# Ledger of designs, part 269: VH-VL binders against q8ixk2r445to577

Target 1, 133 residues: q8ixk2r445to577
Amino acid sequence: FFGMLQNKGLTDYCFDYNPPDENQIVGHQVILYLCHGMGQNQFFEYTSQKEIRYNTHQPEGCIAVEAGMDTLIMHLCEETAPENQKFILQEDGSLFHEQSKKCVQAARKESSDSFVPLLRDCTNSDHQKWFFK

## First folded at step 14 (VH-VL)

Design s87 (framework fv_cosibelimab)
Fold by ESMFold2-Fast, scan of step 14:
Structure s87 (fold): chain C 133 residues (1-133), chain A 120 residues (1-120), chain B 112 residues (1-112)
Amino acid sequence: as target 1 above (133 residues)
Amino acid sequence: EVQLVQSGAEVKKPGSSVKVSCKASGGTFSRWAISWVRQAPGQGLEWMGVIIPYFGTANYAQKFQGRVTITADESTSTAYMELSSLRSEDTAVYYCAKSRYYGRSAFDYWGQGTLVTVSS
Amino acid sequence: NFMLTQPHSVSESPGKTVTISCTRSSGTIAYHYVQWYQQRPGSAPTTVIYEDNQRPSGVPDRFSGSIDSSSNSASLTISGLKTEDEADYYCQSYDSSNKHWVFGGGTKLTVL
């Protein structure tokens, strides 16, 4: 699958990567922002290795969650995907992070009016359901 | 650093087409959003459409749907706006403008503008 | 689908402060970033405020932006007015329903 990764519950919001420097593509948090439908910084690819890949820039980025954290951070993709970069897109639309046994949820960012994807205990909430558009 | 340079002024007859170019330098052209904005004499700014060169995807304002085509050539870092079925009301200065992220970022660099005059 | 409404013109003396409003007719102004552009005759516009209240490098502190959710408006404030501030000012915001940018009608600022 590839395209804009949209949330079922937070209907108008998509995965979005907006690093402040065009020349430094890794190390920043993935956010949610209003879907614009044009690809660009909202275009992601779900690979057979269970990666969520950001390939608008070179080198390509892969979404990861560090141990003990709940935020999705952009890292460099590796030849063999490490466990912290693997997400299982399930039939019900949930994105399951196997290493942590948690699901990606659309959530309000602490201390701001913005939204971000965060790891949370898995529920049947529409805020944990994702689809490619 | 970043610069957008547009093609020169054009005089066209009603019913013809015009194709304006916008050559980018100084950055990552393919990853930008390039919008086209026009301004009739003494009037305000009017957004026409956008292209994301890397994806080749374009989106147009409803008013221009069917008459405007925006394209990009990544090898020359050049965006194009073609407007067909020209009328006298299409007389305007046409600008290209760059934004970093579509739907969010400001138009931080603009071309110098191209005057298109439609007269018989 | 919506309009951004600005006053047609405003005028003020050098050294004073002026505020230009930009009112959104439909949808919440605060949910979408507002940009402000300055345009002098014969020139392309330049950005004076982006993402509601941020200043580009080279734009003096005299320029500021704000959002007022209660009036569904954005404002551009220019303090310590100088003659070189005389220009047309345009607000801009995003229409997420149509995936389009929308410009306000523009405000002509005259500095006496």
Scores: ipSAE 0.612, ipTM 0.880, lowest interface PAE 1.8, mean pLDDT 91

Design s88 (framework fv_cosibelimab)
Fold by ESMFold2-Fast, scan of step 14:
Structure s88 (fold): chain C 133 residues (1-133), chain A 120 residues (1-120), chain B 112 residues (1-112)
Amino acid sequence: as target 1 above (133 residues)
Amino acid sequence: EVQLVQSGAEVKKPGSSVKVSCKASGGTFSRWAISWVRQAPGQGLEWMGVIIPYFGTANYAQKFQGRVTITADESTSTAYMELSSLRSEDTAVYYCAKSRYYGRSAFDYWGQGTLVTVSS
Amino acid sequence: NFMLTQPHSVSESPGKTVTISCTRSSGSIDYHYVQWYQQRPGSAPTTVIYEDNQRPSGVPDRFSGSIDSSSNSASLTISGLKTEDEADYYCQSYDSSNKHWVFGGGTKLTVL
């Protein structure tokens, strides 16, 4: 699967990666932003290793969650995906993070008007349902 | 320093085609979105279309669909806009413009413009 | 599927403040960012405001942008008007349904 990773509950919002420096692609938080439909910073690939890969840059980035955190951060992809970079895209649209046993949910970033994907206990909320478009 | 340099002015006959170039320097051309905007004499800005070279993805304003083609050559960091079946009403200055992210970012750098005159 | 409507022209004396509106005909103005461009005769446009209210490096703080959801409009405000501010000003926003940029009709600012 590849394309814009869109939220079912927070309609019109897609996974978005907007690092301030083109030469420093890793270490920043993945955000949600209005879907523009033209690829670039909203283009992601779901791989057979269960990675959510950002391949518009070299070296390629892979979404990860650091131990004890709930934010999605861009890391460098590895030949063998580490556990913190593995997400199961389930039939119901849930993105299940295997290492933490939590699901990715669209949420408002505290103290701002912006939105971000965060790890939360798994529920049947549409804010935890994702699909490629 | 980012710079967009366009090809020179052209005079065309009705029914012909014109192909304008836009050469980029000073950054990562393939990762940008390059839009084309025209302006008829004394008129406002009109968006024509865009290309994202890295993906080869292009999109066009409905008014120009079927008549405009926007392409990019990553090896020369050059974008092209070709407009066919020219009419006198196509007389305008044609601009290329760069944005970092399509649909979100402003057009932060513009080419100098290319005057295309369509007359018999 | 929407239009951005600007006044055709505005004029003001040096030192005064002028505000140029940009009204979206359908859908919410705050749905996508609004950009503002300045174009002097014979020149390509340049950005004076991006992402609703941000100023590029080199643009004086006399230039500011704002969004008013209640009137479905964006505004460009220029204070302390100078003769060099004479130009055409264009607003721009994105139409996600068509994947198109939309420009306002433009406003001619005369400083007399």
Scores: ipSAE 0.311, ipTM 0.787, lowest interface PAE 3.1, mean pLDDT 90

Design s89 (framework fv_cosibelimab)
Fold by ESMFold2-Fast, scan of step 14:
Parts: structure tokens; sequence; C-alpha cells
Structure s89 (fold): chain C 133 residues (1-133), chain A 120 residues (1-120), chain B 112 residues (1-112)
């Protein structure tokens, strides 16, 4: 699967990666932003290693969650995906983070009008359902 | 520093086509969004379309759908806008403009503009 | 589809403050960022405000942008008006339904 990773509950929003320096793709938080449909910084690939890859840049970035954290951060992809970079895209659209046993949810960023994907306890909420478009 | 340099002015006959180029330097051309905007004499700015060079994806304003084609050559960092079936009302200055993130970022750098005159 | 409506012209004396409005005809003005461009005769436009209220490097702080949800409009405010501010000003926002940029009709600012 590849394309814009859109939320079922927050229907106009897609995974979005817009680091301050477009030539330095590591270390910043993945956000949600209004879907533009043109690929670019909203284009992701779900791989057979259960990675969510950011394909626009070289070297390629892989979404990861650091131990004890609930935010999705861009890391460098590795030859063998580490556990913190593995997400199971389930048949119902849930993105299950194997290492933490939590699901990716569209959520409002604390104290702001911005939206971000965060790890939360798994529920049947549409805010935890994702699809490639 | 980022610079967009456009091809020179053209005079075209009605019914012909014109292809304007926009050469980028000073950054990551392939990862930008390059839009084309025109301005008829004494009129406002009119968005025509966009290309994301890395993906080759283009989108066009409804008014120009079927007449405009926007392409990019990553090897030369050049975007092109071709407008067919030219009419006198297509006489305008045509600009290319760069944005960092499509749908969000401002057009932070503009080409100098290319005057296209359509006359018999 | 939506339109962005600006006044056709605005005039004011040097040293005064002018405000140029940009009203969205349908949907919330806050759905997407609003940009503002300045264009002098014979020149390409330049950005004076991006992402609602941010100023590019080199743009004086007498230029400011704001969003008013109650009137469904964005505004460009220029204080301490100078003769070199005489130009056409355009607002711009994004139409996510059509994946298109939309420009306002432009406002001619005359400094008397």
Amino acid sequence: as target 1 above (133 residues)
Amino acid sequence: EVQLVQSGAEVKKPGSSVKVSCKASGGTFSRWAISWVRQAPGQGLEWMGVIIPYFGTANYAQKFQGRVTITADESTSTAYMELSSLRSEDTAVYYCAKSRYYGRSAFDYWGQGTLVTVSS
Amino acid sequence: NFMLTQPHSVSESPGKTVTISCTRSSGSIGYHYVQWYQQRPGSAPTTVIYEDNQRPSGVPDRFSGSIDSSSNSASLTISGLKTEDEADYYCQSYDSSNKHWVFGGGTKLTVL
C-alpha cells in the first residue's frame, strides 16, 4: 500500500511530514494536516516489514515511536526494521504499534488547534481507522 | 539562494500553442511544488496549475483543463507550461512560482514572468 | 468552489493605517492558511504575509495579518503607511475539495 494515509474519523486529515529543513528528515514529529491529494509530504508507503516509509526524500525515513512516548517521530529506515518502527495495518483500518501494544489515533495536539497521530489504547473509534488514498 | 528563471517573451498566432520554461536553482527542485499563474494586462492573478516534479503529479484549474499541460524535467531542474488552442484573451504574463508544501506554503519564490502575446 | 473577495481599491495618507479584507464565500476562512502578496507595476508578486500572520525575512513589522472567523475573512493591515507601499495586494487560500489554489481579485492601494 502507498499513498496519502487518511483518517476515517477526522476525514479531511492525512499523515503529513513537514520538517523545518526539508533536507534533514530525521527527528521531527509526524503531524496531521488537511489532505491535498498531490503526494509530496503526505505520501507514505506501508511495507512488508510493517514500516510506514516516507518516500519523498533520500535517505528514506521510517516512522517510529520511542520507548515511553506516544508521538510518532521520523527516524532513518534500517535494513531490518527495529520493533519501534513496526505497525500492523489491520483489516479494519487500525494501525497497531507492536512494541507498545497501542493504536495510532488522530488527536488534537495539547494546547493547540493542530492535529497529530498519537499512540492510545486500542478502541473501535473511527479516529483510529486509517486508509491509503 | 533559490532562483526561478523563465524563458523569453513570445508572440503567437491564434490556434497555436506556446511552451514556457522555468529553470530552478539553489535548492531541492524535485521536492517542491511548482505552480503556474497568469496575469492578463490590468487584471488579477489567476492560478493555472501545479506540478510536483518528484512524483510527476500535476493538477489544473478547471478553466484550463484540456488546454494546459505542466511537465518537469528533474535532470535539468526545469518545469514547463504548455497552453494550446491560443486565443487573444490568453495574452498575459505567465509566472512560475515555488511553494515548499503544496496546499499549505506560500509561493515564496517567483520567476520573473514571461509575456505571451496572441495576435494575428 | 469558493471565491475570495477583496475591495477593488483602498486609499490613505502617508503615516496612517490601512486594512485590506479578504472574505471567503463558502466554507470557513480558517480551513486553510491565507497568504498575502504585494505586486508593484512591472514586477512579479512578493510574499508579505504567509500562513495567516507570519512575516518573511525582510518584510517590515508594520505589515500584519489576521483571521476573523465571525466575518469569515482574513485581513492585511499596513501601519505607518509609506509611498513605496503603493501596489496591488492579493490574498490566496487553498481549496482542498478541488486541490486548487484560489486568489482574491486584488486590491489597488493608493497612497495619497
Scores: ipSAE 0.493, ipTM 0.847, lowest interface PAE 2.3, mean pLDDT 91

Design s9 (framework fv_cosibelimab)
Fold by ESMFold2-Fast, scan of step 14:
Order: structure tokens, then C-alpha cells, then sequence
Structure s9 (fold): chain C 133 residues (1-133), chain A 120 residues (1-120), chain B 112 residues (1-112)
């Protein structure tokens, strides 16, 4: 699967990666932003290793969640995906982060009107359902 | 430093076509969105279309659909805008402009502009 | 599709404050970022405000941007007006349905 990773509940919003420096893609938080439909910073690939890859910039990045954290951060991809970079895209559209046993949810960022994907306890909410467009 | 350098001025007859180039340097052309914007003498800015070199995909304003074609050559870091069936109303300065992310980012770098004059 | 409507011209004396509006005809102005460009005669436009209210490096803090959802408009405010601020100003926002950028009609700022 590849394309824009869109939220079922927050239907106008897609996974988005907007690092401050396009030549240094690692270490910044993945956000949600209005889907623009042209790929680029909203283009992600779901791989057979259960990675969510970002390859619009070089080197390629892989979304990860650090132990004890709830935010999705861009890391460098490894030849064998580490546990913190594995997300199980379930048949119902849930993105299950295997290491933490939590699901990715579209959520409002504290003290702002912006949205971000965060790890939350798994529910049957449409805000935890994702699909490639 | 990022630069966009456009080809020189053109004088064209009605019914002909023109192809303007925009050569990028100092950054990562492949990863940008390159838009084309025109401005007729004494008039405002009008967005024509965009190319995203990484995908080779282009999109055009409704007004120009069928007459404009935007392409990119990654090997030379050059974007092109071709406008066909030229009319006197197409007399304008044509700009290429870079944005980091299509649909979100401002046009942070602009070419110097190419004057296209359409007259008989 | 939508239009972004700006006043054709605005004028003010040096040291004063001017505000240029940009009104969206349909859809919420707050739904997509608004950019502002400055263009002097014979030159390509340059960005003075991006993403509603951010200033590029080198743009003085006299320039600010804001969004007013009640009037469905964005505004560019220039305080401490200087003669070098004389230029045309354009707002810009995005139409996600058509995947198109839209420019406002432009405002000529005269500093008298």
C-alpha cells in the first residue's frame, strides 16, 4: 500500500511530514494536515516489514514511537525493521503499534488547533481508522 | 542558495506555441513543487499549474486545461511550461516558483520571469 | 471554485499602519493557509507572510498576518509604514477540491 494515509473520522486530514530542513528529515514529529492530493510530504508507503516509510526526501525515513512516548517521530529506516517502527494495518483500518500495544489516533495537539497522530488505547473510533488514498 | 533561472523573452504570433524553461540550482529540485504563474501587463498574478518532479505529476488551472503542459527533466533540474494556441491575451510575464510542499507552503523562490509577447 | 477579494488600492502616510484584507467567497478562510507576497515594479514577487502569520527571515516585524473567521478574511498589517513598502500585495490560498492555488486580485499600496 502506498499513497496518502487519510483518517476515516477526520476525513479532510492526512499523515503529513513537514521537517524544518528538507535536507535533514530525521527527528521531527509526524503531523496531520489537510489532504492536498499531490503526494510529496503526504506520500507514505506501508511495507511488508510493517513500516510506514517516507521517501519524498532522501534518505528515506520510517515512522517510529520511542518507548514511553505517544508521538510519531521520523527515524532512519533500518534493513530489518526495529520493533518501535512496526505498525500493523488491520482489516478495520486500525494502525496498531506492536511494541506499545496502542493504536494511532487522530488527535488535537494540546493548546492548539492543529492535529497530530498519537498513540492511544485501541477503540473502535473512526479517528483510529486509516486508509491509503 | 536556491536559484530559479528562466529562459529569455519570446515574441510569438497568434496560434503558435511557446515553451519556457526554469532551471533550478542550489537545492533538491526532485523534492519540490514547481508552479507556473503569469502576469499580464498591469494585471495580477494568475496561477497556471504545477509539476511535482518526484512523481512526474502535473495539475493545471481550469482556464488553461488543454492548452498548457508542464514537464520536468530531473537530469537537468529543469521545469518547462508549454502554452499552445497563443492569443494576444497570453501576453504576460511568466514566472516559475518553487514551493516546498504543494497545497501548504508559500512560493519561497521565484524565477526572474520570462516576457512572452503575442502579436501579429 | 472560490475568489479571494482584495481592495484595489490603499494609501497611508509614513509611520502609520495599513491593513489589507483578503476575503474568501466560499469555503472557510481558516481551512487552508494564507500566504502574502510583495511585488515591486519590474521584480518577481517575494514572500512577506507565509502560513497565515509567519515571517520569513529578513522581513521586519512591522509585517503581520491574521485570520478573521467571522468575516471569512485574512489580513496583512504593515505598521510603521515606510516609503519602501510601496508595492503591490497579493494574498494566496489553496483550493483542495481542485488541487489549485488561488491568488487575490492584488492591492496597490501607496505611501504618501
Amino acid sequence: as target 1 above (133 residues)
Amino acid sequence: EVQLVQSGAEVKKPGSSVKVSCKASGGTFHRWAISWVRQAPGQGLEWMGVIIPYFGTANYAQKFQGRVTITADESTSTAYMELSSLRSEDTAVYYCAKSRYYGRSAFDYWGQGTLVTVSS
Amino acid sequence: NFMLTQPHSVSESPGKTVTISCTRSSGSIAYHYVQWYQQRPGSAPTTVIYEDNQRPSGVPDRFSGSIDSSSNSASLTISGLKTEDEADYYCQSYDSSNKHWVFGGGTKLTVL
Scores: ipSAE 0.237, ipTM 0.768, lowest interface PAE 4.0, mean pLDDT 89

Design s90 (framework fv_cosibelimab)
Fold by ESMFold2-Fast, scan of step 14:
Structure s90 (fold): chain C 133 residues (1-133), chain A 120 residues (1-120), chain B 112 residues (1-112)
Amino acid sequence: as target 1 above (133 residues)
Amino acid sequence: EVQLVQSGAEVKKPGSSVKVSCKASGGTFSRWAISWVRQAPGQGLEWMGVIIPYFGTANYAQKFQGRVTITADESTSTAYMELSSLRSEDTAVYYCAKSRYYGRSAFDYWGQGTLVTVSS
Amino acid sequence: NFMLTQPHSVSESPGKTVTISCTRSSGSISYHYVQWYQQRPGSAPTTVIYEDNQRPSGVPDRFSGSIDSSSNSASLTISGLKTEDEADYYCQSYDSSNKHWVFGGGTKLTVL
């Protein structure tokens, strides 16, 4: 799977990564932004290692959740995916983070009108359902 | 230092086509969104379309659908805008402009502009 | 499918403050960022404000941007007006339904 990773509940929003330096892709939070349909900063690849890769830049970025946190952060990809970088895209569209046993949910950022993907207890909410477009 | 350098002025007959080039330097051309914007004499800015070179994806303003084609050659870091079936109303300065992220970022660098004159 | 409407022209004396509006005809002005460009005669446009209210390096703090949801408009404000500010100013926002950028009609600022 590859393409724009879109939310079923927030239907106009896609995974989005816009690092401040175009040649430095590590260390910032993944956000949700209005889908533009042109790939680029909204293009992700779901790999057989259960990674969500941002691979339009070198070095390639892989989405991870840091221990004790609920935010998705861009890390460097590794030859063997560490547990904090593994997400199971299930048949129902849920994106399950194996290490934490939680699901990725489209959510409002604290004290803000912006949206971000966050780890939350798994529910059957459309805000936890994702698909590649 | 990012720089966009466009091809020189053109004089064209009605019914012909024109192809304007925009050569990029000083950054990662393939990762950018390159838009084309025109400005008729004494008129405002009009967005024509965009290409994202890495993906080869292009999108066009409804007014120019069927007449405009935007392409990119990653090996030369050059974007092209071809406008067909030229009319006198197409006389304008044509600009290429870079944005970092399509749909969000401002056009932070612009080419110098290419004057296309359509006359008999 | 929306228009961005700007006043055709504004004039003000040196040292004063001028505000240029940019009104969105349908849908919320807050759906997407608004950018502002300055174009002097014979030159390509230059960004003076990006993402509603941010200034590029080198743009003086006399330039500021704001959003007013009640009037569905964005505004560019230039304080301490100087003769070199005389130019055409364009607002720009994104139409997500068509995946298109939209420019305002432009405002000619004269400094007398």
Scores: ipSAE 0.482, ipTM 0.844, lowest interface PAE 2.5, mean pLDDT 90

Design s91 (framework fv_cosibelimab)
Fold by ESMFold2-Fast, scan of step 14:
Structure s91 (fold): chain C 133 residues (1-133), chain A 120 residues (1-120), chain B 112 residues (1-112)
Amino acid sequence: as target 1 above (133 residues)
Amino acid sequence: EVQLVQSGAEVKKPGSSVKVSCKASGGTFSRWAISWVRQAPGQGLEWMGVIIPYFGTANYAQKFQGRVTITADESTSTAYMELSSLRSEDTAVYYCAKSRYYGRSAFDYWGQGTLVTVSS
Amino acid sequence: NFMLTQPHSVSESPGKTVTISCTRSSGSIKYHYVQWYQQRPGSAPTTVIYEDNQRPSGVPDRFSGSIDSSSNSASLTISGLKTEDEADYYCQSYDSSNKHWVFGGGTKLTVL
């Protein structure tokens, strides 16, 4: 699968990666932003290793969750995907993070009107359902 | 430094087509969003469409759908805007403009503009 | 679809402050970034404010941007007016439904 990773509940929003420097793509938080449908910083690839890859800019990044955190951040991809970079896209649209046993949820960023994907306990909420477009 | 350089002025007849070029330098052309904006004499700015060269994705304002085609050649770092079925009201200065992220970022660099005159 | 409405013209004396409004006709201005562009006669536009209230390098701090949710408007404020500020000013915001950029009609600023 590849394309824009859109939220079912927050219907106008897609995974978005907007690092301030195009030449240094790792270490920043993945956000949610209004879907534009054009690829670019909203284009992600779901791989057979259960990675969510970002390759609009080089080097390629892979979404990860650091131990004890609930935010999705961009790490360098590895030859063998580590557990913190593995997400299962389930048939119901849930994006399940294997290492933490939690689901990715569209959530409002603290102290702002912007949105971010966060790990939360799995529910049947449409805010936890994602699809590639 | 980023620079966008457009092709020169054109005079066209009604019913013909025009193709304006926009050559980029100084950055990662393929990853940018390149928009086209026109401005009729004494009028405001009007957005026509966009292309993201690496993805080959383009989108157009509904007013121009069916008449405008925006393309890009990554090997020459050049974007093109072709407008067909020209009418006198298409007389305008046509600008290309770069943004970092489509739908979010400002147009941080603009071409110098290309005057297209449509006259019989 | 929506319109961004600006006053056609504003005028003020050198050294004073002017504010140019940009009102969104539909949907909340709060959820979509607003940019501001300056265009002098015979020139391409240049960015003076991006993402509601940020200034590009080289733009003096006399230029500022703000959002007012109650009036559904963005504003460009220019303090300490100089004759070189004479230009047309355009606001711009994004239409997420159509995936299109929208420009305001433009405001001619005269400094006299």
Scores: ipSAE 0.558, ipTM 0.870, lowest interface PAE 2.2, mean pLDDT 92

Design s92 (framework fv_cosibelimab)
Fold by ESMFold2-Fast, scan of step 14:
Structure s92 (fold): chain C 133 residues (1-133), chain A 120 residues (1-120), chain B 112 residues (1-112)
Amino acid sequence: as target 1 above (133 residues)
Amino acid sequence: EVQLVQSGAEVKKPGSSVKVSCKASGGTFSRWAISWVRQAPGQGLEWMGVIIPYFGTANYAQKFQGRVTITADESTSTAYMELSSLRSEDTAVYYCAKSRYYGRSAFDYWGQGTLVTVSS
Amino acid sequence: NFMLTQPHSVSESPGKTVTISCTRSSGSIEYHYVQWYQQRPGSAPTTVIYEDNQRPSGVPDRFSGSIDSSSNSASLTISGLKTEDEADYYCQSYDSSNKHWVFGGGTKLTVL
C-alpha cells in the first residue's frame, strides 16, 4: 500500500512530515496536517516488512517509536526493519505498533490546535483507524 | 541557491495554445510544489495550478480546468504550463513559483515571468 | 470557496506606519497560514511575510504580520515607511476544500 495515510475519525487529516531543513530528514516528529491529495510530504509506503516509509527523499526515512515514548519519529530505514519501526495495518484500519502493543491515534498536541499521531491503548475509536488514499 | 528561469515572451493568435517552461536549479526540484500564477496588465495575481514533479500530480483552479495542463520533466528539472483556446483576456505575465510544502509553505522563489500576448 | 479581501490602496507619509488587512470571507483565518508578497513594477513578487508572522532573511523588522481571529483577518504592518516600500502587496492563503491557493486582490501602497 502507498499514498496519503488518512485518518477515518479526523477525516481531513493525513500523516505529514515537515522537517525544518530539507537536507536533514531524520529525527523529527511526524505530524498530522490537512490532506492536500498531491503526494509530496504526505506520501508514505507501507512495506512488506511492516514499515511506514517516507521514500520521497534520499536517504529513505522510516517511522519509529522509541522505547517508552508515544511519539512517531522519522529514523533512517535499515536493511532489516528493527522492531521499533514495525506497524501492523489491520483489516479494520488500526495501525498496531507490535513492540509497544499500542495503536496509532490522531491526537491534539499539547494545548495547541495542531494534531499528531501518538501511541495509545488500542480502542475501536475512528481516531485509531487509518487508510491509504 | 534556488533559481527558476522561464522561457521568453510569446505572441499568439486567439484560438491557439501556448506552452511556457520553467527550469529549476539549486535544490530538489522533484520534491517541490511548482505553481503557476498569472497577472493580467494592471491586475492582481491569479493562481492557475500546481504540480509535484516526483509524483506527476497536478491540480488546477476551477477557472482553468479543461484549458490548462501543467507537466514536469524531472530529468531536466523543468516544469511546463500549457494554456489552450487562447483569448485576448489571457494576455498576462505568467509566473512559475516554488513552495516547499503544498498547502502550507509560501512561494519562496519565483521565476522572472513570461509575457504572453494574445492578439489578432 | 472563499475570497481574501484587501483594500485597493493605502497611502501614508515617510516614517509613519501602515496596516494592510486581508479578510477571509468563509472558514477561519487562523487554521491556514497566511503569506504576504511584495511586488514592485516590472518585477516578480517576493515574500515579505510567511506563515502568518515570519520574516525571510533580508526583510527588515519594520515588516510584521498578525492574525485577528475576531475579524477573521490577517494584517501586514509596515512601520518607519520608506519610499522603497511603494509596491503592490498581496496576501495568500489555502483553500483546503478545493486544495487550491487563493490570493487577495492586492493593495497598492503609496508613500508620499
Scores: ipSAE 0.595, ipTM 0.870, lowest interface PAE 1.7, mean pLDDT 91

Design s93 (framework fv_cosibelimab)
Fold by ESMFold2-Fast, scan of step 14:
Structure s93 (fold): chain C 133 residues (1-133), chain A 120 residues (1-120), chain B 112 residues (1-112)
Amino acid sequence: as target 1 above (133 residues)
Amino acid sequence: EVQLVQSGAEVKKPGSSVKVSCKASGGTFSRWAISWVRQAPGQGLEWMGVIIPYFGTANYAQKFQGRVTITADESTSTAYMELSSLRSEDTAVYYCAKSRYYGRSAFDYWGQGTLVTVSS
Amino acid sequence: NFMLTQPHSVSESPGKTVTISCTRSSGSIAFHYVQWYQQRPGSAPTTVIYEDNQRPSGVPDRFSGSIDSSSNSASLTISGLKTEDEADYYCQSYDSSNKHWVFGGGTKLTVL
């Protein structure tokens, strides 16, 4: 699958990657922002290795979650996907992070009116359901 | 260093079309969002449309839908805006402008502008 | 569709502070970033404020941006006015429903 990764519960919001320096793609948090439908910083690819890849800028990035953290951050893709970069896109639209055994949920960023994807205990909430557009 | 350089001024007849170019340098042209904005003499800025070259996606302001076509040639790092069925009201300075992320980022670099005069 | 409404003109003396408003007619100003552009006579616009309140490198701290959700407006404030600040100022925000950028009508700032 590839395209804009949209949230079922937070209806107008998509995965979005907007690093401060377009020549330094790695190390920043993935956010949620209003879907614009034009690809670019909202275009992601779900691979057969269970990666969520970002290739709008070079080098290509892969979404990861470090042990003990709940934020999704951009890392360099590796030849073989490490466990912290593997997400299982389930039939119901849940995005399950294998290493942490948690699901990606649309949530409000701490002390902000902004939204971000965060790892949370898996539920049947529409805020944990994602689809490619 | 990012630069946008536009083609020179043009004088056109009513009913004809005009195609303005915007050549980009200094960065990854294909991954940017390139918008076109016009300004009639003494008037404000009016957004016309955008293209994201790598994705081949373009979107246009409703007022210009059907008359404007924005294209890009990634091999030459050049965006184009073609406006058809020209009227005297289309006399304006036409700007291309780069934004980093469509829907969010400011237009951080602008072309110098191209004056298009539609003679009546 | 929505409109961004700015005053047509504003004037103030050197050294004083001026504020230019940008009011959104529909939808929340707070959930969509507002950009501010300065256009001096004969020149292309340049960014003075991006993403509500951020300054590009080279823009003096006399320029600031703010959002007021209660009035559904954004404001550009210029303190310590200098004659070089004389220009047209445009706000810009995003129409997520139509996936379009919208410019305000512009404000002519005269420094006299």
Scores: ipSAE 0.503, ipTM 0.855, lowest interface PAE 2.5, mean pLDDT 91

Design s94 (framework fv_cosibelimab)
Fold by ESMFold2-Fast, scan of step 14:
Structure s94 (fold): chain C 133 residues (1-133), chain A 120 residues (1-120), chain B 112 residues (1-112)
Amino acid sequence: as target 1 above (133 residues)
Amino acid sequence: EVQLVQSGAEVKKPGSSVKVSCKASGGTFSRWAISWVRQAPGQGLEWMGVIIPYFGTANYAQKFQGRVTITADESTSTAYMELSSLRSEDTAVYYCAKSRYYGRSAFDYWGQGTLVTVSS
Amino acid sequence: NFMLTQPHSVSESPGKTVTISCTRSSGSIAHHYVQWYQQRPGSAPTTVIYEDNQRPSGVPDRFSGSIDSSSNSASLTISGLKTEDEADYYCQSYDSSNKHWVFGGGTKLTVL
């Protein structure tokens, strides 16, 4: 599985990674932005180790959630995926983070019209359903 | 510092093709979005298309679909815009421009422009 | 497909404030970022405002951008006008349906 990771409920929005420094790939939050279909900063790979890899840049980044947090942050990929970097993409499109027992949901950032993926209690909401385009 | 340097001016006959180059330096060329924009004498800016070199993916404005081809050579950090079936109305300055993220980022660096004159 | 409409020309005296509008014919101006470019004769354009209201490093704080959803337009405001501000100004926004950039027709600013 690879491509643009699009949300079923928040249609037209894709996983997007836009770090401020093009030579520093890690340490920033993953956001949601309008899908452009051109790959680039919206291209992700779902691996057999249950990682969501950002491989447009080198070294490759892996999406992680730090203990006690609900935001998705870009970390460096490791030879063996740590638990905080593992997401189960289920048949219904849910993206389940095993370590926290929560699901990735498309959500508004505070009171703005900006959107981000956040960990939330798992529901059957379309805002928690994802697919590769 | 980022710099885009374009090939020199060209004079072409109607019905021919022109290929303009845009050589990038000072950054991660492969990961940028490189757009081509033209401007006829005394006229406004007109977007023609874009390429993301790392993916080789290109997209074109409807007006130029079928006549324009945008390519990139990552080994030389050079983008190309080829326009075929030239008409006198294609006389314009052609610019390449870099944006960091397609669909969101401004064109933060521009090439100096290449004048293409189409005359019989 | 949509158009971005700008006035063809605006004029104002040195030291005064001028505002250039950019109106979107279809779709919401507020749902997509608006950029503003300055172009002097014989030169390539340069960015003066990005993402609606942000200024690049080196652009004077006399330049500002705003969005008005009620008129479906963006505006570039230049205060304390100087002769070096004479240029053509272009707005630009994105068409997410076609995945295309769209430029406004451009506004020639004369400082007299």
Scores: ipSAE 0.582, ipTM 0.873, lowest interface PAE 2.0, mean pLDDT 91

